VHH binders against q9p7j3. Designs and how they scored, part 107

Target 1, 174 residues: q9p7j3
Amino acid sequence: MILPLFPETQVHVFVYENVSNCAAIHEQLISQNPIYDYAFLDAATILYKKQVYSAIIRALEDRRDEQMKTKTIHSEVILSLSPKTEISSAFRQFSMTKKSKNIVVVKIDSKLTEEEEFERLDKLVEGNRVEFSDEELQKLIDFKVLKKNYKLDPSTLENPLASILSSIALRGYS
Key: E = the ipSAE of ESMFold2; O = the ipSAE of OpenDDE; V2 = 0.75 times the mean of E and O plus 0.25 times the DockQ between their complexes.

## First folded at step 7 (VHH)

Design s24 (framework vhh_6qgx_2)
Fold by ESMFold2-Fast, scan of step 7:
Parts: structure tokens; sequence; C-alpha cells
Structure s24 (fold): chain B 174 residues (1-174), chain A 121 residues (1-121)
């Protein structure tokens, strides 16, 4: 998908459930295998499509303004999901771990079509691809994790979208 | 403020051993994964080994598995690479790197200047 504010930037988002090889993927990320140059997120932390897009837009704005805090756009997406600017904390809170079961994968600046990225990722991820939709994400979320990551109280947990988006937009001041 | 200083490189004959050390300062060492990368003449930088922040897991590129051992010493803020059964193809400049445990490609936060290892036939 092309974002209106960044028309030259291609963005693809994929969701996989019941992934059995997260430890192998983690090993490839640690070894800096360039084939794995994606943002791998734990689906337990993602409730809405808008949450992911807000983080992507923030990361692209920081890249445009030469204000990225990380070395890659994909790491900047992970950081941008966090309401704080601490890189290590953002990765603990949002990135895939070797214990993850469901993941959200983001690719920015792809030279490939969405179908070609599907073909590549389906070979790397041993799981079931599902639609990137609010309906599917709501099946995979862990509300305890969401509440902790965004400091939500019980009253905001019922309708958390605005609070989450504000946290992403106000990163560093929340 | 942040520094990673490598030492222990040198000239060694094939089949020999070297121990590389990396002294870290200026950041919270215990929060970071540590890694070794190398760059051989005319080649791109490649991953060699990594150790998690806790020291509980280690990772190696296939060509060094069983020959190299990465370890860390939290009291001294150092990471070490014990290199045994060295081969001429191990000739490279070796770099110490620090980053988050789930770092993406080229996403290590801090890098050392490198130490040269030459393995003669």
Amino acid sequence: as target 1 above (174 residues)
Amino acid sequence: QVQLVESGGGLVQAGGSLRLSCAASGFTFDDYAMAWFRRAPGKEREFVAAITSSGGSTFYTDSVKGRFTISRDHAKNTVSLQMNSLRPEDTAVYYCAAGWELSYPRDYDYWGQGTRVTVSA
C-alpha cells in the first residue's frame, strides 16, 4: 500500500498466526541476515491497523526530517509504537521474541510487489497467514500486554484507540 | 562517551588460537547484546557470533561453530571471542558491536574500531 503523505514509499503489512519457527527467525535477526530486513512485531501488542500505520507514518516522518534514532526504518517503526524514546524498551515491548506465537511483519521501501513479498515471507515464516484487519488482530491481542505498554487504566481499555494513537503521536512526553 | 575497544588481534599460524577481547564503557553494558563481526579484504562485513544481554544464549555463523566461543564478563564489562583451530579464511578485521537482543540487520547501536587477525597458511 501507498500512503498519501508518502506516495513514493511502498508499505506492506502481513499477519501470521500459529508461527512455529520464531526462534529460528530470531536467530536470523541476531545474525543480521539481510533477507530478514523487516519489522517483526509480536501480534500480542497490536490491536488496530491504525496503530501500525500511525507508527509507520511517525517513522517515515522521522526519516524525512533526519531525526531517526535507530539505524534502519524497520527498527524505527518498532520504536515508534512505543510512547517513550528508549530503543531497548520499545523492542522488549513490541518486537517478536523466540517465544512469540503470532506476528505482524512490516516491509517499507519494498522493490517487490505485495505478491512477491508474500512469496518470500511465506518461505521464511512457518505459520498461517491471515488478513491484516482489525477483526483478525483482535483475535491475537493480549489485553494485559496492551494495557501495560500504553499505561491504560480500566476505563480507557474499553475504547483504547484514541489513547493508543495519542501515545504514539506524543512519544517522549507521555 | 560510549566506547568499545577491541584487543587481542595479531598474526597466528593455521591451527592456532587467539582470544579477542572487547572492553565496553559509557553505557549500561548489562542491557545490551554483544556481537562480533568481521570484514575480510575485498568482502562485506559479516556476522561471526553474538551473546544475549543475560549471557543465556549464543549464536554463531556456520563457518565458526565448534571453533569459536563467545562469552561475557559483567563484572569487567567485557565480551570475549575465543578462536580455536584458526584457518586462513578467518583472516579479517574483527569488530565488537553492542545492540538490542532482537536487532535487525545493520541495527547495532555501538561499534568498535576493529582489531586485525591474520592467519598464515
Scores: ipSAE 0.199, ipTM 0.579, lowest interface PAE 5.0, mean pLDDT 86

Design s25 (framework vhh_7yz9_2)
Fold by ESMFold2-Fast, scan of step 7:
Structure s25 (fold): chain B 174 residues (1-174), chain A 120 residues (1-120)
Amino acid sequence: as target 1 above (174 residues)
Amino acid sequence: QWQLVESGGGLVQAGGSLRLSCTASGFTFDDYAMGWYRQTAGNEREWVAFITSDSSTTYADSVKGRFTISRDNAKNTVYLQMNSLKPEDTAVYYCAAGWELSYPRDFDYWGQGTPVTVSS
């Protein structure tokens, strides 16, 4: 995908369900293995494609404006999903865990095509790749996690898109 | 309020040992990853060792086999046992706390640092 405001930036988003090796991936991320330089998100936290794109756009805006709080663009994507500015909280809320079953993987500034990234990720992730679509994401979301992360009330939870996007855009101001 | 207090730094001869301690307060220590970083004058802060809430450990290549990170959750303390010290290990050592998948240096909470000087 090409973002209108960042047409020179190559962005790929992949969704995997029924992943059996999240503990192994987690270990590689902790060890700072550069092969795993992606944003690995728990799919339980992602409801819409626009949620992911908004976080990517915010991270790219912060990089452009030299306002990144983290050391990598992929960490900045994870931070940007959170309505708060605390890095540890954002990772706790949105990043994959050893116990994750379904994940969303984001790659920014890839030197590879989407097909090449898929071939690479398919070797790293032991799961079933599904379409990055609202339909597929809605099968994987945990509404209790979503409510907690964005502080949604019952009325907002029935149609949360605008609230989620506002939280991402206004990060740090609830 | 988060607080990390380091201790154990000082002067030591090459080949010697030091044990650094970092005591945390203001959060549920058991749930957080802890790391040790070091910085020499004119250089960026460098990651040294990392320990997860599950006590899984990772080390920078420069210290692997010489340094051991450990934690005592009952005391809210993380330790860095430094053996076979080299003059190149001379630095200010910092304790940091954060979530496990934060990249090194992406922690929100840092101690004030403790200096370590290794003489030749």
Scores: ipSAE 0.171, ipTM 0.538, lowest interface PAE 4.2, mean pLDDT 86

Design s3 (framework vhh_5j56_2)
Fold by ESMFold2-Fast, scan of step 7:
Structure s3 (fold): chain B 174 residues (1-174), chain A 125 residues (1-125)
Amino acid sequence: as target 1 above (174 residues)
Amino acid sequence: QVQLVESGGGLVQPGGSLRLSCVASGFSRFTLDDYAIGWFRQAPGKEREGLSSITSSRGDSTSYSDSVKGRFTISRDNAKNTVYLQMNSLKPEDTAVYYCAAGWELSYPRDFDYWGQGTQVTVSS
């Protein structure tokens, strides 16, 4: 996908359900294998496409303005999902774990075509790729996790989009 | 949040050895195993240099910079929430303030966002 504010930046987002090898992926991320240079998110934390795109846009804005807090654009996307500016907290809240079953994977500035990224990533992830859509994401979300990550009360949880996007844009600051 | 305290620095003669310790606390619901720990150093007028990291309790997920490979060894004792840097065959150019840093282990590349206050190592005759 091409973002209107960043037309020369290639963005690919993939959703996998029923992933059986999250522990193996986790080990590759720990070993810093460059083949795994993606943002690996736990789908339990993502409710909307706009949530992911808002984090991507924020990360790209911070890169453009030379204000990134992390060393890679993919880590910056994970940070940008969090209402706080603390890197470790953001990864604990949103990143894939060994026990994750459904994941969202983001690739920015790929040197590969989208089809080549699909082929590569399908070999790394042992699961079923599904459409990146609100409908599919809503099948994978854990509302308890979402509520905790964004500090949502019951009334906000019924329609949380604006609150989530505000948290991403403001990063918890007034 | 995670807090790190370094110790074990001091004055040593060239060819000597020191073992630095980094004690970690403040994990809340997590353990030291959830964090990558790195050792860094900075000498006056120089940029901070990464030396070594450890990311697995197995001890086989370690890395070393070329400047210290073969001389320094990183290890961890998770029961004591401590990471060590064993420094052998010390040289005058190893003189620096040594820092340990922690980052979430899934950060890629390693982003270290918790830092200790540092411990001075001086290698001089």
Scores: ipSAE 0.044, ipTM 0.511, lowest interface PAE 6.6, mean pLDDT 85

Design s4 (framework vhh_5j56_2; at its last look DockQ between E and O 0.71; V2 from the best seeds 0.00; counts 0 for: pae E 12.7 > 2)
Fold by ESMFold2-Fast, scan of step 7:
Structure s4 (fold): chain B 174 residues (1-174), chain A 125 residues (1-125)
Amino acid sequence: as target 1 above (174 residues)
Amino acid sequence: QVQLVESGGGLVQPGGSLRLSCVASGFTEFTFSDYAIGWFRQAPGKEREGLSSITSSRGDSTSYSDSVKGRFTISRDNAKNTVYLQMNSLKPEDTAVYYCAAGWELSYPRDFDYWGQGTQVTVSS
């Protein structure tokens, strides 16, 4: 994917359903294994492609402006999904857990093609890869989790996109 | 807001031992056991160095930098909202201000959200 404000930046987003090895992936992330340098998100928290892209754009803007709060661009993506500035809250809200079943994986600045990243990730993730599309994401979302993470009321939950994007863009600095 | 207070620093001779304590308070949305805790130090004119961390919950995982591995031990007591750093075989190069910090277990330790004000450790004869 090409981002208009960052056309030189390689971005790949992958969606996996029915993942059986989330506990093993989580252990690799705790040990900071560089092979796992991706943003691993719980798909229960992601409703739209634009939600992910908005967080990526915010993270890239913060990197450009030398305002990243986290060590890596992938951690910055996770932080950028949250309306809060607390890093711990963002990871608790959006990052995969040992109990996750469906995940969204983001890679920024890949030196590999999209297909080569697919081959690499398919070896790390024991699950079924599906298309990164609003249709597939809407099958995996947990609306109770989404409502809690973005503090949505019932009226905004019917069409939450604008509220979610605003929360990401302003991220505690409104 | 979460607050961390270090104690147990002081002057000690080379080869001596100190035990640092870090007491946490101010939890609202999450509890002490939800946070990973790390110990860091900074000597004058040097970068802040990560020393050790213990994961959230029951402290299922610990890590140590090469400079302190085998000499320092981290532990936690969730009932007392406290993390300890037992420091043995202290060397003059261990002289620094020691900080505890609270964050998430998948975060890099430098990315931890809450930091104590630090406690001075001086290793000198």
Scores: ipSAE 0.467, ipTM 0.739, lowest interface PAE 2.2, mean pLDDT 88
Fold by ESMFold2, look of step 8:
Structure s4 (fold): chain B 174 residues (1-174), chain A 125 residues (1-125)
Amino acid sequence: as target 1 above (174 residues)
Amino acid sequence: QVQLVESGGGLVQPGGSLRLSCVASGFTEFTFSDYAIGWFRQAPGKEREGLSSITSSRGDSTSYSDSVKGRFTISRDNAKNTVYLQMNSLKPEDTAVYYCAAGWELSYPRDFDYWGQGTQVTVSS
């Protein structure tokens, strides 16, 4: 996939449910193994496709403007999901953990087709791929986690998307 | 708010040793052992350079830059909320302000949110 504002940047997003090897993937991420150069997100924290796209766009804007706070574009996506600027908080709140069951995986700067990238990723993740769609994401979300991560008031629960997107877009400006 | 305080800096002759300590405080939601701790230095007119880090996610996993491997040793005492940097075989090129930094140990790559104020290390005759 190509984002209109970043036409030279190919992005793929995958969703896996019932992942059995998150602990093993986590060890590879700690070891900085380059074949695991993806953003691994806990699907319990992701309700909308636009949530993910907005974080990707914010990360790419910060890279373009030489204002990234993290070492890789994938870690910058994880930071960009957070309304806070603190890197450690963003990873605690949004990254895959050893106990995660469902994940969203982002690849930025891919030189592969979606199917080629999937074939690589499918060797790494022991789980069932589902469509990256609002319908599938809504099955995997934990609304208690979402409310806490974005400080959603009861009045915004009918349409939390606007509050979430504003938090991502305005991080560091409020 | 997490606070880091370095100590143990000073003046030392080439070939000498110093032990730096970094004491952490102000934890409210998480404990010291949940953080990766790194040591950095910055000489006048140079960019900040990473030296060493230690994590507790799988015990005390350590990492060292090539410039300090074999000379510096990082260690931590979680009961005292303290990380140490033992610096041996010091050279004039090691003269810098030394900082400790803390970040969530699950951060990928290793990114640090909290920084100490620094302690001066001067290596000269």
Scores: ipSAE 0.000, ipTM 0.245, lowest interface PAE 12.7, mean pLDDT 83
Fold by OpenDDE, look of step 8:
Structure s4 (fold): chain B 174 residues (1-174), chain A 125 residues (1-125)
Amino acid sequence: as target 1 above (174 residues)
Amino acid sequence: QVQLVESGGGLVQPGGSLRLSCVASGFTEFTFSDYAIGWFRQAPGKEREGLSSITSSRGDSTSYSDSVKGRFTISRDNAKNTVYLQMNSLKPEDTAVYYCAAGWELSYPRDFDYWGQGTQVTVSS
């Protein structure tokens, strides 16, 4: 996938449900295994495709402007999902945990086709791939967690996408 | 916000030992065990360099820079929200301000976003 604003950057996003080895993946991330060079998100925290795209775009913009707070583009994607500026908070809010069952996986700067990248990633993730769509994401979301992460209230819940996108875009500007 | 306070620095002769402590506080949403802890130092006129780090899970994985490997040992006590740096066989080139830092254990590469004020270590005859 190519983003219009970043035509030289190839991006892939995958969704897995019923993942059985999140704990093992978690250990590899802690160990900083370069084979696991992805952003691993807890699907319980993701409601929209545009939420993920917005975070990716924010991260890419930060990189372009040399304003990244984290060391890697993938960690910046995780940070970009959060309305908070603290890296630890963002990871705790949105990153996959060893208790996760469903995940969203983001790859930035891929040199492979989507199919090739999937084959590579499928060796790391033991779960069922589902379509990256709002419909599928809505089946996996935990609204309690979502509301907490973005401090959604009855007024903002009428249009949660707008609130989420604003939070992502305006992080650090409040 | 998470606060880190270093202690244990001072003046020591070459070949001597010091034990630094880093006490963490201010946890609200998370606990001490959610954070990886690292030790850094900055000597006059030099850039800050990483020395050692310890993770928060699975028996605590440790790492060391080549400059301190075999001489320094990092450990943690989660019950006391404290991380230690045992420094043995100290050399004059170890003279620096030593800093403790905290970051989420899942950051890759390791990012630290909480820092202490530092403690001075001077190795001189």
Scores: ipSAE 0.026, ipTM 0.416, lowest interface PAE 3.5, mean pLDDT 91
ESMFold2 (binder alone), look of step 8: mean pLDDT 80; pTM 0.817

Design s5 (framework vhh_5j56_2; at its last look DockQ between E and O 0.73; V2 from the best seeds 0.00; counts 0 for: pae E 8.3 > 2, unsure alone 64.1 < 65)
Fold by OpenDDE, look of step 8:
Structure s5 (fold): chain B 174 residues (1-174), chain A 125 residues (1-125)
Amino acid sequence: as target 1 above (174 residues)
Amino acid sequence: QVQLVESGGGLVQPGGSLRLSCVASGFTGRTLDEYAIGWFRQAPGKEREGLSSITSSRGDSTSYSDSVKGRFTISRDNAKNTVYLQMNSLKPEDTAVYYCAAGWELSYPRDFDYWGQGTQVTVSS
């Protein structure tokens, strides 16, 4: 996938359900295994494709402007999902945990086709791939977690996408 | 809210040893093994400096500043929700208030959101 504003950067997003080895993946991330150079998100925290795209775009903009707050583009994607500026808070809110069952995986700067990247990632993730769509994400979301992460209230719940995108875009400007 | 409490500080002669403990509590939904723990210190008139950090026991990685490498050792006991700092070959310049801090283990760079109250370490003849 190519983003219009970043034509030189190839991005892939994958969704897995019923993942059995999140704990093992987590250990590899802690060990900073370069084979696991992805952003691993807890699917329970993701409601829209545009939420993920917005975070990716924000991260890429930060990189372009030399304003990244984290060490890697993938960690910046995780940070960019959060309305908070604290890196640890963003990771706690959105990153895959050892107890996660469903995940969204983001790859930035891929040199492979989507199919090739899938084949590579499929060796790392023990779960079922599902379509990256709002429909599938809606099945995996935990609304309690979502509401907490973005401080959604009855007024903002009427248009949660707008609220989420605003939170992502305006992080650090409040 | 995660709370951290340091202990084990005190007065010691140059060349002596101390063992600091950091007990963590107040986890909601997450446990200590999902947090990175770091030790910091601040001497009078100086800035706070990082000394050492450790990640979860399942994939433990440790780091040390040059000032303490070879003399200090960080370790953790998740069953006791405790992280230790073994300090050997202490020097007068090690005199400071020592702090324990906690942050999400996957954060890069490390960002510590929770801090203890600190414990005084004095190295003097």
Scores: ipSAE 0.023, ipTM 0.384, lowest interface PAE 4.9, mean pLDDT 90
Fold by ESMFold2, look of step 8:
Structure s5 (fold): chain B 174 residues (1-174), chain A 125 residues (1-125)
Amino acid sequence: as target 1 above (174 residues)
Amino acid sequence: QVQLVESGGGLVQPGGSLRLSCVASGFTGRTLDEYAIGWFRQAPGKEREGLSSITSSRGDSTSYSDSVKGRFTISRDNAKNTVYLQMNSLKPEDTAVYYCAAGWELSYPRDFDYWGQGTQVTVSS
């Protein structure tokens, strides 16, 4: 897809469930293999499509304004999901791990259609693609993890979207 | 919350050796080999400097600063949740407080958000 504020930037988002090879993907990520230049997120941390898009927009704004803290736009998306500014904390909270079972994968600056990008990604991920939708994400979320990551009160867990989006938008301005 | 405790510091004569240990605890569904572990030191009146790090890239991947390369060796024992720094050919310039630190190993760039309290190493006769 193309975001209106960033018309030259094509973005694709994929969701996989029942992924069997996260440990192998993990090894490729720590070696910084360029074939794996995506943001690999643990789906247990993602409840809404808007959560992902808000992080993408924040990362793109920081790139535009020369305010990125990380080396790639994909690592910047991972940082941008976090309410805090520490890079290691953001990756610990949101990135795919060797033990992840469901993942959300983001590609920014793609030169390929969604289906062409999927064909490349599907060679890397051993799992079942599902729709990137709030309905599918809600099946994969771990609410205990979500509460911890965004420090949500028990009462705000009924409608956490505004708190989450505010955390992403206001990071670094408090 | 991950906690790090250093040990093995002390007084050493020039040319001697020391082995520092860093014991990690407080994992919650994670393991030591998911963290990048680094050793740092801070001498009186100087800024803290990075010495060495270890990650699980290709099994184990280590890096060293120019100031210690060839003299210091980082290693780990994941079963004991322990990282070591073997320090050989010690010089008076190595006198400092030594810290271990841990960060999520997929952090890019590398960052450390857990720190030990430090252990003193003094190289003097």
Scores: ipSAE 0.012, ipTM 0.453, lowest interface PAE 8.3, mean pLDDT 86
Fold by ESMFold2-Fast, scan of step 7:
Structure s5 (fold): chain B 174 residues (1-174), chain A 125 residues (1-125)
Amino acid sequence: as target 1 above (174 residues)
Amino acid sequence: QVQLVESGGGLVQPGGSLRLSCVASGFTGRTLDEYAIGWFRQAPGKEREGLSSITSSRGDSTSYSDSVKGRFTISRDNAKNTVYLQMNSLKPEDTAVYYCAAGWELSYPRDFDYWGQGTQVTVSS
């Protein structure tokens, strides 16, 4: 996809369900294997495409403004999903774990086409690819996790989009 | 705000041993077991070097740099909010300020959230 404010930045987002090798992927991430340079998110934490877009845009804005808090743009995406500035909290809240079953994978600055990234990721991820759409994400979300991560009250849970986007945009001030 | 305090440094002769301690406090709504802990050192005029790390909650995943493998052992006692670095067979090249840091296990070392002020280790005769 192309972002209007960052038209030269290649962005790809992939969704996998029923992933059986999350523990193996996690081990590769701990070893900082460059082949795994993606943002690996637990799909239980993502409700909308706009949630992911807002975090990507925030991370790209922070990179443009030389205000990144983390070493890599992919880590900055994970941080940008969190309403707080603690890096450990953001990763605990949003990154995949050894026990994750469904994941959202973000790639920024790819030199590969979307199809080439699919071929690469399909070799790394043992699961079923599904469309990156609100419909598919809503099948994978855990509303208890979402409520806790964004501190949503019962009145907000029925229509949480605006609250989530505001939390991402105003990170550190809410 | 999480605070880390190192202790146990000092002067030791080559071949000697020291045990460093890192005591953590200031957790609000979280506990030490939710953080990965690393030990780092920096000698004057040199870059900071990562030495060892231990992952969150479980102590089954540890790592060591090649310079200290077989000589240093990291361990944690979550009940005491403490992480240890047992240093054996110390060499003059181990002289440095030693730092404890807390972060996420997938984070780059520079991205660890909390750092102690350091404790001096000097290995000389």
Scores: ipSAE 0.491, ipTM 0.747, lowest interface PAE 2.1, mean pLDDT 87
ESMFold2 (binder alone), look of step 8: mean pLDDT 78; pTM 0.798

Design s6 (framework vhh_5j56_2)
Fold by ESMFold2-Fast, scan of step 7:
Structure s6 (fold): chain B 174 residues (1-174), chain A 125 residues (1-125)
Amino acid sequence: as target 1 above (174 residues)
Amino acid sequence: QVQLVESGGGLVQPGGSLRLSCVASGFTGFTFDDYAIGWFRQAPGKEREGLSSITSSDSGSTSYSDSVKGRFTISRDNAKNTVYLQMNSLKPEDTAVYYCAAGWELSYPRDFDYWGQGTQVTVSS
C-alpha cells in the first residue's frame, strides 16, 4: 500500500488467524532476531483497517520529524496505537503475546513486494492468512480489550471508529 | 510510579565476587511480573553498556553481552519484586556504576521506561 503523505514508503499489513506458534515468535522477538523485524500485534486489539493505518501514519510522521520515542519504526507503530505515551503500556496493550491466537503483522520500508513478504512470513507464522479488511478484523476483535485500551464508554462502543482514530491522532495532547 | 533501587555494590579485589540486587516498587494496575528487567553499566567517559536481561516471570529467558557471558548470572524472585546480578571473576574493567531498568519484554532495552539511580562497583587492589 501507498500512503498519500508517504508515497515513497512501502507498507504491508498481514492478518493471520489460528496461529499455533505465537510462543516461538515471541521468543524470536525477545532475542531481537532481525528476520522478525515487523510489528506483531494481537488481533484482539484491532477493529478497523483505519486504526492500523492511523498508527502507521503517526509513526511515520514522528520519524520524519525526528521525534520517534522508540528504537525502530515497527516499535513506533505499536506505541502509536496507544492513547498514552508510555512505551511499556503500549506494548502490553497491543503487542502479541505467547498466548495470542490471531495476529496483525505490519512491515514498513520493505525491500520486498507484498507477495515476497507473504512468502517470507509463511515460513515464520504457522496460521491461516486472511484478508486485511474490516470484515475479517471484526471476527477477531475482543471488545472488552478494545474498550479497556481506548477507555470507551457504552455510548461509543456501538460505533467506536471516530473515538479510536482521535485517540491515535491526538496521542499526547489529551 | 514504578521505582527501582539497586544495592550490593562496593569495593572488591580482582577475581572477587559481588551480588547486586534491584528492588522494584510503585506498581499500579500492573505488577512486577509484567516487566522485563535489564542490567546496564556506565564507566566515567564511556557510553552506557547493556549487560544482561531477564524476561517477565520466574522462568524468563535470559541474555548476556559477550563481555560478561560466563561470569555474570541474572535471576529474578517475583515474590520479592527483586532481580539479582551475580558477578564472578571481577576485573578492573568491570568498574562502573551499575543500573537496573524495567520495561516490557518486547521493548528494546534502550526503550525501558524505568531506571534506577545506580550502584557503584569498584574493582581494585
Scores: ipSAE 0.086, ipTM 0.538, lowest interface PAE 5.9, mean pLDDT 86

Design s7 (framework vhh_5j56_2)
Fold by ESMFold2-Fast, scan of step 7:
Structure s7 (fold): chain B 174 residues (1-174), chain A 125 residues (1-125)
Amino acid sequence: as target 1 above (174 residues)
Amino acid sequence: QVQLVESGGGLVQPGGSLRLSCVASGFTGFTFDDYAIGWFRQAPGKEREGLSSISSSEGGSTSYSDSVKGRFTISRDNAKNTVYLQMNSLKPEDTAVYYCAAGWELSYPRDFDYWGQGTQVTVSS
């Protein structure tokens, strides 16, 4: 995908369900293996495509404006999903864990085509790839996790999209 | 801001042992348990080399570079905000300034947010 405000930036988003090797992927991430240079998110935290794209846009804006709080664009995407500006909290809330079962994977600035990234990721992730769509994401979300991460009350849980997008866009300003 | 202080360096004979300690302080809101800790070294005229890391939990994942695997052991005591590097079978080529660094566990690539001042290790007769 090409974003209107960032037409030269190549963005790919992949969704995997029933992943059996999250512990192995986690070990590769903490060892800083460059083959795993992606943002690995727990799908339990993602309800909408717009949620992911809003975080990507915020991260790209912060990179453009030289205001990134992390050292990589992929870490900045994870941070940008959080309503708070604290890196460790954002990673605890949104990043894949050893116990994750379903994941969302973001790649920015790929030198590969989308098809080549699919081939590469399918070798790294032992799970079933599904479409990046609101329908598929809504099968994987954990509403208890979503409520906790965005501090939603019962009334906002009925229609959470606006609250989530506001939290991402206004991170550190409210 | 997180501050790291290394200690335990010194002069040792080849084949000897040293235990380095890294004590962390300055936490505001987060705790030592939120940080992965790495050990690095730098000898004069050489690039900084990563040696070992330990994840944020006491029984967490450890890693070692090939140059120290089997000789060095990393461990942590979260109650004391301390990480240790046990160095055995020391060689003259282990002579360097040793640094510890702290980073968020799931920050990828691992972003080490703070570094200590270093402690000198010299292995010679």
Scores: ipSAE 0.000, ipTM 0.173, lowest interface PAE 13.2, mean pLDDT 82

